# VH-VL binders against Uncharacterized protein aq_532: the designs that were tried, part 3

Target 1, 203 residues: Uncharacterized protein aq_532, of Aquifex aeolicus (o66814)
Amino acid sequence: SDYLLRAESLFSQLKDANAKEETPYLYGKVKGYYEAIKLYAVEYKEDRIKTLFTLMSKNTKKAVRGAYTEREPLTELITFEPRVYFEEYCDGIMDECFYEKHYEKEKFIELVDYFSLKRRVEFLRNHEGKYCAPFDFGMAEALFNAVSLELMQEKPDEKVLIALREKLEPILVMAEEKLRYAMKKELPCYRNRLSEHIGYWKP

## First folded at step 12 (VH-VL)

Design Q4 (from N1 with heavy chain H52R R60Y)
Fold by ESMFold2, look of step 12:
Structure Q4 (fold): chain C 203 residues (1-203), chain A 121 residues (1-121), chain B 107 residues (1-107)
Amino acid sequence: as target 1 above (203 residues)
Amino acid sequence: QVTLKESGPTLVKPTQTLTLTCTFSGFSLSTSGMGVAWIRQPPGKALEWLARIYWDDDKYYYPALKNRLTITKDTSKNQVVLTMTNMDPVDTATYYCAHTEWSDYFPFDYWGQGTLVTVSS
Amino acid sequence: EIVLTQSPDFQSVTPKEKVTITCRASQSIGSYIHWYQQKPDQYPKLLIKYASQSFSGVPSRFSGSGSGTDFTLTINSLEAEDAATYYCHQYYSWPYTFGQGTKVEIK
């Protein structure tokens, strides 16, 4: 696939900028998009690949610029917000009504345990995951974005969703373990960030 | 769906050891991220945490009480046990166990009904 | 250890009025705070996590705000069932601590 070769070529730019060391969050995010692109290349879903390549390229540019300017911003988090429907049933004898909650694409949401993934990624994002587990968090965030984008498709692909979840889970666990350790030990990546009035990441 | 229940003695004499068991359902301590905490509340006073244990056996104790507290789990029985040594009348309180999940901001989101433990001679 | 000071200790409020409860931390704690409600003779219930995130099933009249040292729990229109004691709880620095509580009654 032409997009796969183009995606691989972006890593030469990252290497020249020493992005793995200088912007590890963005490097991880680029790597996560690359892993998702490789998965889609096996299934030859070019429309998904194009979308992911655009995100990968955008984050590559930010990683290169950030390495030279010593800045590393948080980038996109893409969340799927399913429409909610309620089924009502009532017990006339007790004068009580009950609601059963239903989601758009409920089968696919359950297949990947989407709400759990969303909560876990948001937790890392809200608790200094970028600073305490930058590579793993960046990579997990990109793979999560790929899950969200697949759920947004008119007909999500179950095989792709399972494969994305399987890639995402061990990386997400690693980011969570690193952050939990940092919180318990109050490492500088966690504690010093919150004490500063400007809130930027310190190398 | 998630439920917790405290069990153990309601009356303890000074210097005795208190053992409380939390039995729960609707989650498992084999699941990554899951934890159980113990919190107490003396009559008419504020809440005071005591200890917590996570799925990977990582344990946290209230520092002033750490020499008196032991928390353990039995994952197969869905139980967490708290022991507190050298009980004193000041330890009279309602003791709660609660569910917590690390990656959900680790609040005490589901609580047991609590058990009142009175320490008197 | 971080001390959380709630204000007021006690508040009697006319039904349907707005209730504001303040929690002040002895040092900056970011947004690392939870709010609990405890009705008489009941176990505490989680209301708000991470300063402003509503827990599942919590009525929309409850909201949380603040960061740094000053935090607020707001009840937009007090209902009779909201008579309770409210606690803030920080998880910024070990050991994690509770505020002393704020008792809210219907006037």
Scores: ipSAE 0.085, ipTM 0.669, lowest interface PAE 6.0, mean pLDDT 88
Fold by OpenDDE, look of step 12:
Structure Q4 (fold): chain C 203 residues (1-203), chain A 121 residues (1-121), chain B 107 residues (1-107)
Amino acid sequence: as target 1 above (203 residues)
Amino acid sequence: QVTLKESGPTLVKPTQTLTLTCTFSGFSLSTSGMGVAWIRQPPGKALEWLARIYWDDDKYYYPALKNRLTITKDTSKNQVVLTMTNMDPVDTATYYCAHTEWSDYFPFDYWGQGTLVTVSS
Amino acid sequence: EIVLTQSPDFQSVTPKEKVTITCRASQSIGSYIHWYQQKPDQYPKLLIKYASQSFSGVPSRFSGSGSGTDFTLTINSLEAEDAATYYCHQYYSWPYTFGQGTKVEIK
C-alpha cells in the first residue's frame, strides 16, 4: 500500500525529531495509528487506511513541530454512536413484560466490548493520563479511534476488530496501571498536572 | 486527482427511462472501500441523494425511488450507470455523480459538474 | 428518514460581517454531519466534514460546530466570493439526507 510506505516515512520523521522524548503523547498517538494502518493493510482496507493516515499525518506534523508544552493538548477522540432502540421482552409470562435497550451492530459492539473500552479511555482522558502515561495513553487512544472507525463502517470487519482489540488491551492496561500508581503514590507527574508552568514535557 | 463526469440525454419524454453514465478517474472501483453515489437537484431546490454503489457491488437506493432506480458499475471502464424508469416532469433536475467510500464516516468529497435532465413532452 | 432543517433559508449580508447558519436534525445524530458550498451554476463542494473539520483548501474563516441535533456553520468574515447556497448533510443513517439549503447573498 502506498499509504503504508508513506506512514513508515512519517514515523521515521518522528524518530528523527526525537518526538518520543519531546512529545511522548503525540508520539504514542502516531505510533498507534501506524500500528492500526499495518493491520488494515493486511486486510486491504484502503478506505480506513486513508482516514487513519490523515490522522497520523496531522499528529506527526504537530509532534515534529514540537510546539507542545508540558501541558500537551489532547487530540481527537473518535467515538462510535450506535443507534439505540427498545424492544419489548417477556420473561415467559405474557403479562410480565419489560423494555430492553438494544444497540445497532450489537454483535460487533459486544465483540470488542466497545463501551468498556470507551469508559476506560475516557477515564484516562479525564484523569490526565497524558502526564503520567503519555505514550501508552496516546497509543491507546489511537487504537481506540481505529476501533470506533471500524464500527462506523456499514460492514465492520470482524478480523480487524479482533486484531485491534488484542493490540489495544495490553496498552490500555499499562496506561491505566501507570496512572493509578501515580495517583496512589502522588508522583510528581500527577501532583504537578495542574501547574501553570509553561515548557516542554520532560520524562 | 479524482474527477467525475456525467453523460447521457439532456431531454427525456415522460414515461421514458433515463440512463446516465458517470465516468471517473483518480480512483478505481476495484479498490476496497471505493464507491460512487448519485445525487440530483431540481432547479432552485435542494439536493436529493438517489443511490450509491461500492466496489463489492453493494447497492443502496433512496427508498421512495427504489422501484425506479438501478445502479451498476463497469470497473474496467471506470463507469457507473444509473437508470431511472417512468420519468416525470417532476424528475427534471441536475444529476450529479460523486465519489464516496465504504463508511458512515466519509463525505461526498468529489463531485461531477452535473448534467441537467429535462423531462418534457 | 432524518430531516435536516436549516435556518435561515436566506440572508443578505454585508461583506466582513459574521454569518451563522444553523442545521437542526430531527433526532440526535452525534457529530455525523457535513457541510457543502454551492455557488451559482456550480456543483456542490465539500466545505466542512465531520461537523468541525475543514476540507482541503477551505479558508480559515469557515468553521463548523455542534453535536446532537444542533449544528452551526460560521463564516467569520464574509467575502464576496462566499455568495452561495450552503447545505448540511447527515451521514448518521441511511438514506443520507440534506438540509433545504441556506442562500447567502452579498448586500
Scores: ipSAE 0.013, ipTM 0.572, lowest interface PAE 9.2, mean pLDDT 89

## First folded at step 14 (VH-VL; from Q1 with heavy chain S32R)

Design S3
Fold by ESMFold2, look of step 15:
Structure S3 (fold): chain C 203 residues (1-203), chain A 121 residues (1-121), chain B 107 residues (1-107)
Amino acid sequence: as target 1 above (203 residues)
Amino acid sequence: QVTLKESGPTLVKPTQTLTLTCTFSGFSLSTRGMGVAWIRQPPGKALEWLAHIYWDDDKYYYPALTNRLTITKDTSKNQVVLTMTNMDPVDTATYYCAHTEWSDYFPFDYWGQGTLVTVSS
Amino acid sequence: EIVLTQSPDFQSVTPKEKVTITCRASQSISSYIHWYQQKPDQYPKLLIKYASQSFSGVPSRFSGSGSGTDFTLTINSLEAEDAATYYCHQYYSWPYTFGQGTKVEIK
């Protein structure tokens, strides 16, 4: 699709700004959106690609600006908030009643283990994932945003959700392992940032 | 439905070794992120964290007690075992095991009922 | 190791009044703190994680706030069943430590 070629052209801007080295979190996020766009391009889903390209382009501009200004902010986290409802069950033999909790789009939520993914991404975001695992965290955030956006669709595509989850899982694991190591060793990317001049973790 | 239960002796003589078993259900230590912790509380006193172990056998011990504590797991049996050597009357406490999850901010979110261990001659 | 100092050690409070419990860390711990409730002769129960996130099933009258070194647990309108000892717990740096506890009783 035309969006795929346009997405690929954004990487020349990132290369010119040395964004991979200067703004690794945003570079990873741009890369994650690009991977999601490629998945949708195979399925010929142009409407989904348009939204992802807008996010990719926005993060590319911030990465380029950040590389020149030495500033790299956290950007969007998109979460799907499913509606909750309850189903009552009363056991005539036991004469007891209780409620069974259900979610909107429960089948799709369970297909990707959405609540677990959400907790893991939020944990990284809240515990210096940007500094301790910038590329992997950025990429995971973008792929997670793509999962959320797909779950928000009127009729989520199971094939796309599975593909997104399969791409997301190893990247999440890598980010988590880098952060876990940083926390256990109290690396500068994690420890006492307000009391010390601490930057990104470098292996 | 996460449940945990402590088992072991309730009376231990000074210098003996205490062995406590935490048996749990509703989660597995084969699942990434899962862990089990041991916390104790002397009568009328505050909570004291002792040790915890995660799904990948990563282990943590309270520093002053490292030479007295051993934590192990048996994932297939859903059990975690705490061993504490050279017991002393000051170790009299209620001992709890608790569930924790690394990527969920690792609080002690589900606890066993606790078991009172008295150290007396 | 990081010392958590709670205040007050003890409160006797009239029902429906506001309870405020503070936890002060000996160094900055960002927002890496949890709060627990322990009723008499019971095991502790998680109330608040990550300074301000309510655990599942916790009544809305409980809230947490703070960052850095100073943290607060608030019970907006005390109920009889809230008589308990409350503990803060940091997970910023090993070893992870508890505060000494704050006992809340109903007048």
Scores: ipSAE 0.341, ipTM 0.749, lowest interface PAE 4.2, mean pLDDT 89
Fold by OpenDDE, look of step 15:
Structure S3 (fold): chain C 203 residues (1-203), chain A 121 residues (1-121), chain B 107 residues (1-107)
Amino acid sequence: as target 1 above (203 residues)
Amino acid sequence: QVTLKESGPTLVKPTQTLTLTCTFSGFSLSTRGMGVAWIRQPPGKALEWLAHIYWDDDKYYYPALTNRLTITKDTSKNQVVLTMTNMDPVDTATYYCAHTEWSDYFPFDYWGQGTLVTVSS
Amino acid sequence: EIVLTQSPDFQSVTPKEKVTITCRASQSISSYIHWYQQKPDQYPKLLIKYASQSFSGVPSRFSGSGSGTDFTLTINSLEAEDAATYYCHQYYSWPYTFGQGTKVEIK
């Protein structure tokens, strides 16, 4: 894939800019997108690769520029909102009917346990995990975005979803553990998150 | 006045378990904010943090050594115990215990004299 | 983990000269760094807390500065008794880490 090669180039640029140290959240984000692109490349999903590449490029540019401040909001979070429908089930003998709530693409939602992932990512986002777990948090968001993007497809790919979940889960665990520990013990990275980092953001 | 003192074996054979005790005075681990840490230093090398234990029994370990370390406290005796399993010659070091505070302003303000532990056959 | 890199590793200094030791963090740690002095065959002693605050009993010739990733310990006028190894320590996040140390000897 042309996009894969370009993605490799972008990631190289990121490394050259020492973005891991300078902008770890963005570095994590970009790396997450890169990992997702690699997974899609195996499955030859060019449309999704293109979308993820665009996001990767935007964040790479920002990271390389080094123009990320604590006052800026977190970067993009893509969420899948499934349609809800009700199915009627009637007993033909007793004429008793009941309704069951269903989600669009319920099979795929359950496959990746999407709502759980969403809650976990939102937890990190709401509690500003970028301070105590910037890299893990960024990477988790990117991979989650890829999951959401796949679920938005008319025909989600099960293999890709499983692969993304497998990559995302360990990253989420790390980010959550770091954040929860920092919260519990009120470590400086968390306690002073709102006041200590003025200007260009540094992890 | 805060004082700490390390005690335990000074010679350990490889694969054996090291048990060190830190006895302290001048503070209590029943007091909110108080903690005790273990730090070691191989001969001629840098300091390495090993573990923390706080008043609320919350514990922290150096990740690479988590499976080998156990830290416990006996508040009534003003003691903290560090256990390290599967000792190796590379673990030869002076082991220190230090006073810590949750406030983060004085994480290691008081130290013990340290105890040299040699791991040798 | 956060890596602290000190510079230099070693320096031999004439008494009364100014000594500067730097500590660079692999990521921003705000001001959550301490400096310790360890003389030969002694336990480390706290010198500077929170990047720039002198610990009780520390001579005025010792000072600390810096924020973010770059920190400096300064001995304004080196005394013979200052021969020691100095360590920076971050407590920004777990695990706590130390610099590799800077050994200061007297010429």
Scores: ipSAE 0.037, ipTM 0.600, lowest interface PAE 3.5, mean pLDDT 89

## First folded at step 15 (VH-VL; from S3 with light chain S31R H89Q)

Design V4
Fold by ESMFold2, look of step 16:
Structure V4 (fold): chain C 203 residues (1-203), chain A 121 residues (1-121), chain B 107 residues (1-107)
Amino acid sequence: as target 1 above (203 residues)
Amino acid sequence: QVTLKESGPTLVKPTQTLTLTCTFSGFSLSTRGMGVAWIRQPPGKALEWLAHIYWDDDKYYYPALTNRLTITKDTSKNQVVLTMTNMDPVDTATYYCAHTEWSDYFPFDYWGQGTLVTVSS
Amino acid sequence: EIVLTQSPDFQSVTPKEKVTITCRASQSISRYIHWYQQKPDQYPKLLIKYASQSFSGVPSRFSGSGSGTDFTLTINSLEAEDAATYYCQQYYSWPYTFGQGTKVEIK
């Protein structure tokens, strides 16, 4: 795929800037988008690849700039906000009505356990995941964004969702384990919130 | 539908070891992120966190009590056990177990009804 | 360990009036605080997590705010069923600790 070659060329820019060491969160995010692009390339989903490449390219530019300016901000988090509706059902014999809560695209939400994924990524984002597990958190965040974008499609692809989820889980677990260790031990990345100029905790 | 229930003795003598069991349903400690905590409340006083344990057997104890407390789990029975050695009248309290989840900001979101443990001769 | 000091210790409030409860931490705890409600002879119930996130099923009249050392729980319009003791709890540093409680009664 032409997008795959273009995506690979972005890593030359990252290498020149030493982004892996200088901006590890954004470097991880770029890698996460690249992994999502590879999954979509197998399924020939060019429209989704274009969207992910745009995000990958934007984060590459921010990583390169951040490496030279010693500045690494959090970037986009894309969340799918499903519409909620209630289904009424009534017992005609006793004239009693009950309400059951439903979500749009409920089967796809359940397929990937979306609300759990969203909660876990937001937790990392709110609790120093950028500093305590920058590469893994960045990568997980990008893969999560890809899941959200697929759920936003009118007809989400189940095979892609499963593949994204399977790729995301081990990366998310690694980020969570690094943060959990940092929180339990009250490491500087969590307690002191090291700046971009001081660097990130490494296990 | 998460439920928890504490069980164990309601009266213990000073120096005895207290053993409390939390039996729960609606979640499993085989599920990543899940945990169970113990919190106590002396009559008319504030809540005090004692210990908690996560799905992977990672354990946390109130530092001043770490030599007196042991928390264990039996995932297959949906049970968590707290033992507290060398009980003293100051340990008289209602003891609660509660559900917590690591990636959900660690709140004690579902509680058991509590069991009052009185330490007296 | 981090001490959480609530104010006031006690409030007697006319129904439909606004209730404000404060929690002050002995050091900065970012937003790492939860709020609980405990009615007489009942177990505590989670109300607010992470300073401002409402727990499932909590009425919209309850809200939380704050960051750093000063946090508030607000009940916009007190209902009779809200008579309870309210606790803040931090998870920033070990051990986890609770405030001493604020008792709210209907007058």
Scores: ipSAE 0.486, ipTM 0.798, lowest interface PAE 2.8, mean pLDDT 90
Fold by OpenDDE, look of step 16:
Structure V4 (fold): chain C 203 residues (1-203), chain A 121 residues (1-121), chain B 107 residues (1-107)
Amino acid sequence: as target 1 above (203 residues)
Amino acid sequence: QVTLKESGPTLVKPTQTLTLTCTFSGFSLSTRGMGVAWIRQPPGKALEWLAHIYWDDDKYYYPALTNRLTITKDTSKNQVVLTMTNMDPVDTATYYCAHTEWSDYFPFDYWGQGTLVTVSS
Amino acid sequence: EIVLTQSPDFQSVTPKEKVTITCRASQSISRYIHWYQQKPDQYPKLLIKYASQSFSGVPSRFSGSGSGTDFTLTINSLEAEDAATYYCQQYYSWPYTFGQGTKVEIK
């Protein structure tokens, strides 16, 4: 894929800019998108690659600019909002009915346990994961975005969803542990998260 | 399901030491991320956080009471013990233990019924 | 320590009316606040976590909002069973602290 080659080049540029050290959240984000693009490239999903490449490019540009007063700004979070359906069940008596809730694309939602992933990513985002786990958090968000993007497709690819989840889960766990540890111990990255001069968490 | 229950003396004399035990089920303090907290409430007054203990034996105390409080755990018995020295009538309160964990947003999601401790001569 | 001040201390409300309870922090705590309900002679129960997320089993009439220093617990339509004392609690930093409580009674 042409986009894959371009993504490789883009990622190389980011590396050359020492973005991993200067903008670890954005670096993680870009790397996450790059990994997702590689997965999609194997499956020849050009439409998804284009979208992810656009996001990758935008985040790369932000990383290269690099000068932020409040460290790195949070970037995009893409969430899938499934339609909800209700199925009615009655026991033969008109007033003895109940409803069962169903989601659009429930099979795929369950496949990746999407709502759980969403809650976990949102937890990281809401608790300023960019300070205590910037790289892992960024990468997790990017991969989650890819999952959401796939679920938004008319026909989600099961293989890609599984691959994305498998890549996302370990990173998500790392990010969560780093953040929770920082919160528990009130490490500087957490305590000073609202300050202008704070360090990133180091294991 | 998570359950907690406080036990110990309900009457303590001034200057004596209070020892309360929290016995719980539905979780283990050998599990990463698990914790137990003690919270008290004087009659008709607000809630007051006292102490916190985690699976890794990390402990936190209310600063004003740090020199009087000791929190320990016995993982094998699913128990957390709180000791409070030099009890005073002002320490009369219902004492609760509560469950915490490295779940989303760190709330006190499960509580014991509480035990009323009266400090009186 | 972070001081949480609730308002009002007491509120007598007619059923079906809207109830609003505020909690002000002495400093910014982002959204690191929970709300609890305590009925007479009962232990406190979690209602809202992280300022606005309902705990499992909590009726939809309960909601939370706010960030920084000012937070609000809202009961959209008060039910008789909602008579209780409500507490806010921060977990932004040690020591954890509670508000002084707001007692809600039914007229």
Scores: ipSAE 0.034, ipTM 0.615, lowest interface PAE 3.8, mean pLDDT 89

## First folded at step 16 (VH-VL; from V4 with heavy chain S103N)

Design W5
Fold by OpenDDE, look of step 18:
Structure W5 (fold): chain C 203 residues (1-203), chain A 121 residues (1-121), chain B 107 residues (1-107)
Amino acid sequence: as target 1 above (203 residues)
Amino acid sequence: QVTLKESGPTLVKPTQTLTLTCTFSGFSLSTRGMGVAWIRQPPGKALEWLAHIYWDDDKYYYPALTNRLTITKDTSKNQVVLTMTNMDPVDTATYYCAHTEWNDYFPFDYWGQGTLVTVSS
Amino acid sequence: EIVLTQSPDFQSVTPKEKVTITCRASQSISRYIHWYQQKPDQYPKLLIKYASQSFSGVPSRFSGSGSGTDFTLTINSLEAEDAATYYCQQYYSWPYTFGQGTKVEIK
């Protein structure tokens, strides 16, 4: 894929710019997108690659220019909003009818445990994980975006979803543990997140 | 289902040491992320956080009472013990133990019924 | 320590009316605040977590809002059973602290 080659080039630019140290959140984000693109490339999903590449490119440019600061808002999060439909069930005993809630693409939602992933990512966002776990958090968001993007497709790819989940979960665990520990112990990365302090915690 | 119950003396003399035990079920302090806190409430007054213990034996105390408070856990018995030395009538309060964990937002989501401790000569 | 100041201390409200309780933090705590309900001779119960998220089993008439230093608990339509004292609590920094409480009575 042409986009895969271009993605490799973008990732190289990050290395040249020392983005891992200077902008770890963005570096993580870009890396996450790159990993997702690689997965899609194997499955020849050009349309998703293009979308992820665009996001990757955007964040790469931001990182390379050194324009990103801790004061800047978090980058974009793609969330899948499943369509809801109701099925009516009536029992023959008391003539009681009830409605059961169902989701379109429920199979895939359950496959990746999407709502759980979403809640976990939102936890990290809400508690400002970029300060204490910038790399892991960034990467987790990017991979989550890819999961959401795939779920938005008319025909989600099960193999890709599983692969994305398998990459995302360990990263989420790391990000969550780092953040929760920092909160518990009130580490500098946590205490200073709302101050004029600039700098990420380096475990 | 998480449940907690406080036990201990309900009457303590001034200068004596209070020992309260929180016995819980529905969770274990061997589980990563789990914690138990003690909170008290004088009659007709506000809630006051006292102490906190986590699964890894990490402990936190209210600063003004740090020298008087000791919190310990017995994971095998599902118990957390709070000791408070040099009790004074001002320490008369209902004492609660509560559950917390490294979940979404660190709330005290489950509480014991509380035990009223009166400090009087 | 972070001081939480609630307002008002007391409210007497007619059923079905809207109740608003405010909690002000001495410093910014983002959304790291919870709300509890305590009825007479009962233990406190969690109502709202993280400023605006309802705890399981909490009626929809209860809601929370705010960020930074100013927070609000709202009861959209007061029920008789809502007579209680309400507390805000921060978990931004040790030591954890509570507001002084707001007592809501039914007229």
Scores: ipSAE 0.678, ipTM 0.867, lowest interface PAE 0.9, mean pLDDT 91
Fold by ESMFold2, look of step 16:
Structure W5 (fold): chain C 203 residues (1-203), chain A 121 residues (1-121), chain B 107 residues (1-107)
Amino acid sequence: as target 1 above (203 residues)
Amino acid sequence: QVTLKESGPTLVKPTQTLTLTCTFSGFSLSTRGMGVAWIRQPPGKALEWLAHIYWDDDKYYYPALTNRLTITKDTSKNQVVLTMTNMDPVDTATYYCAHTEWNDYFPFDYWGQGTLVTVSS
Amino acid sequence: EIVLTQSPDFQSVTPKEKVTITCRASQSISRYIHWYQQKPDQYPKLLIKYASQSFSGVPSRFSGSGSGTDFTLTINSLEAEDAATYYCQQYYSWPYTFGQGTKVEIK
């Protein structure tokens, strides 16, 4: 597991930069990619691990750089865009036809409830999730990216998709609950961030 | 197919309490994220949000009306109930219930037909 | 409380022409705005959510744009069935509020 050892070593760089406190969104994203890599390592899927490690490494570099420069940008969101087709069926008795919408890889899309995951991650991204729930949102975003990348494979792995979904759901819920609280109470992370230059919400 | 329908009295006297029931189908308040809102529209005037409730009993009220409004749900009956105390002629309006979803940008995406409530002696 | 002011209050527009409706917020609301259509004696129908996202089944001639305090609903080529009153609604701050409405009719 050469990639696993390399992934573990990235955390020493994050610790040296105090990234958990200084760049919590990117730290969470790095952690999410690491969790995905561990899932793939169990299944001996080296090619998928390489892609995830590249993303993990890039986000680690940004977290370290951001901690020293006090700057933390949003990073990649990877979405799977399935092709759509329509199935036509006709009732010979009534002489009428109906159209039914279908997606490529529909079985795998349903397995993880992909459209719901995409909507939830995009909602967090569009409503200050980075500031109101940085660690959980970052981690959820990385795990969601891993789901998208697996769906893009010629033959998606059902066991990995289920495992990713199981890790992702509680983290998404936590991020959503933190944002819901911030929006209801109009906390600075949400309401007055730009006008007051206020940073992250801290419980 | 999401549908909602308002029911309750159409004529109420000043100072009485109005009770409206929203009965819906095509979704359940046992599902995370789901909610039901109440919105009213005085004749010829703009829409006014009153209250909404989510699947987990989280509740939101128009601040100036908080002491007059109560929203509750019965998940097993697919019903949401709004009560509004101390009705006044200015509360004459069409009352709508609507579906909303917490993590889908909070729109009022499906509405009932509305019920006109007249407050008059 | 955030006030949404729509402009104009009323438009009479030639069929197939472009309709522009504006909504101005009393403070910045980012992109936290929805648009609704209401025909006479009907309940409102969602058109656009989150400033620019079209709701399911809404014709492509409807589009929304804007951020901050100024938002626009556009009907690129007005059809007869588009005669209605249009409302913007913000969800940025409590309470949720609606604009006063813009009535559009066929000239």
Scores: ipSAE 0.584, ipTM 0.835, lowest interface PAE 2.3, mean pLDDT 90

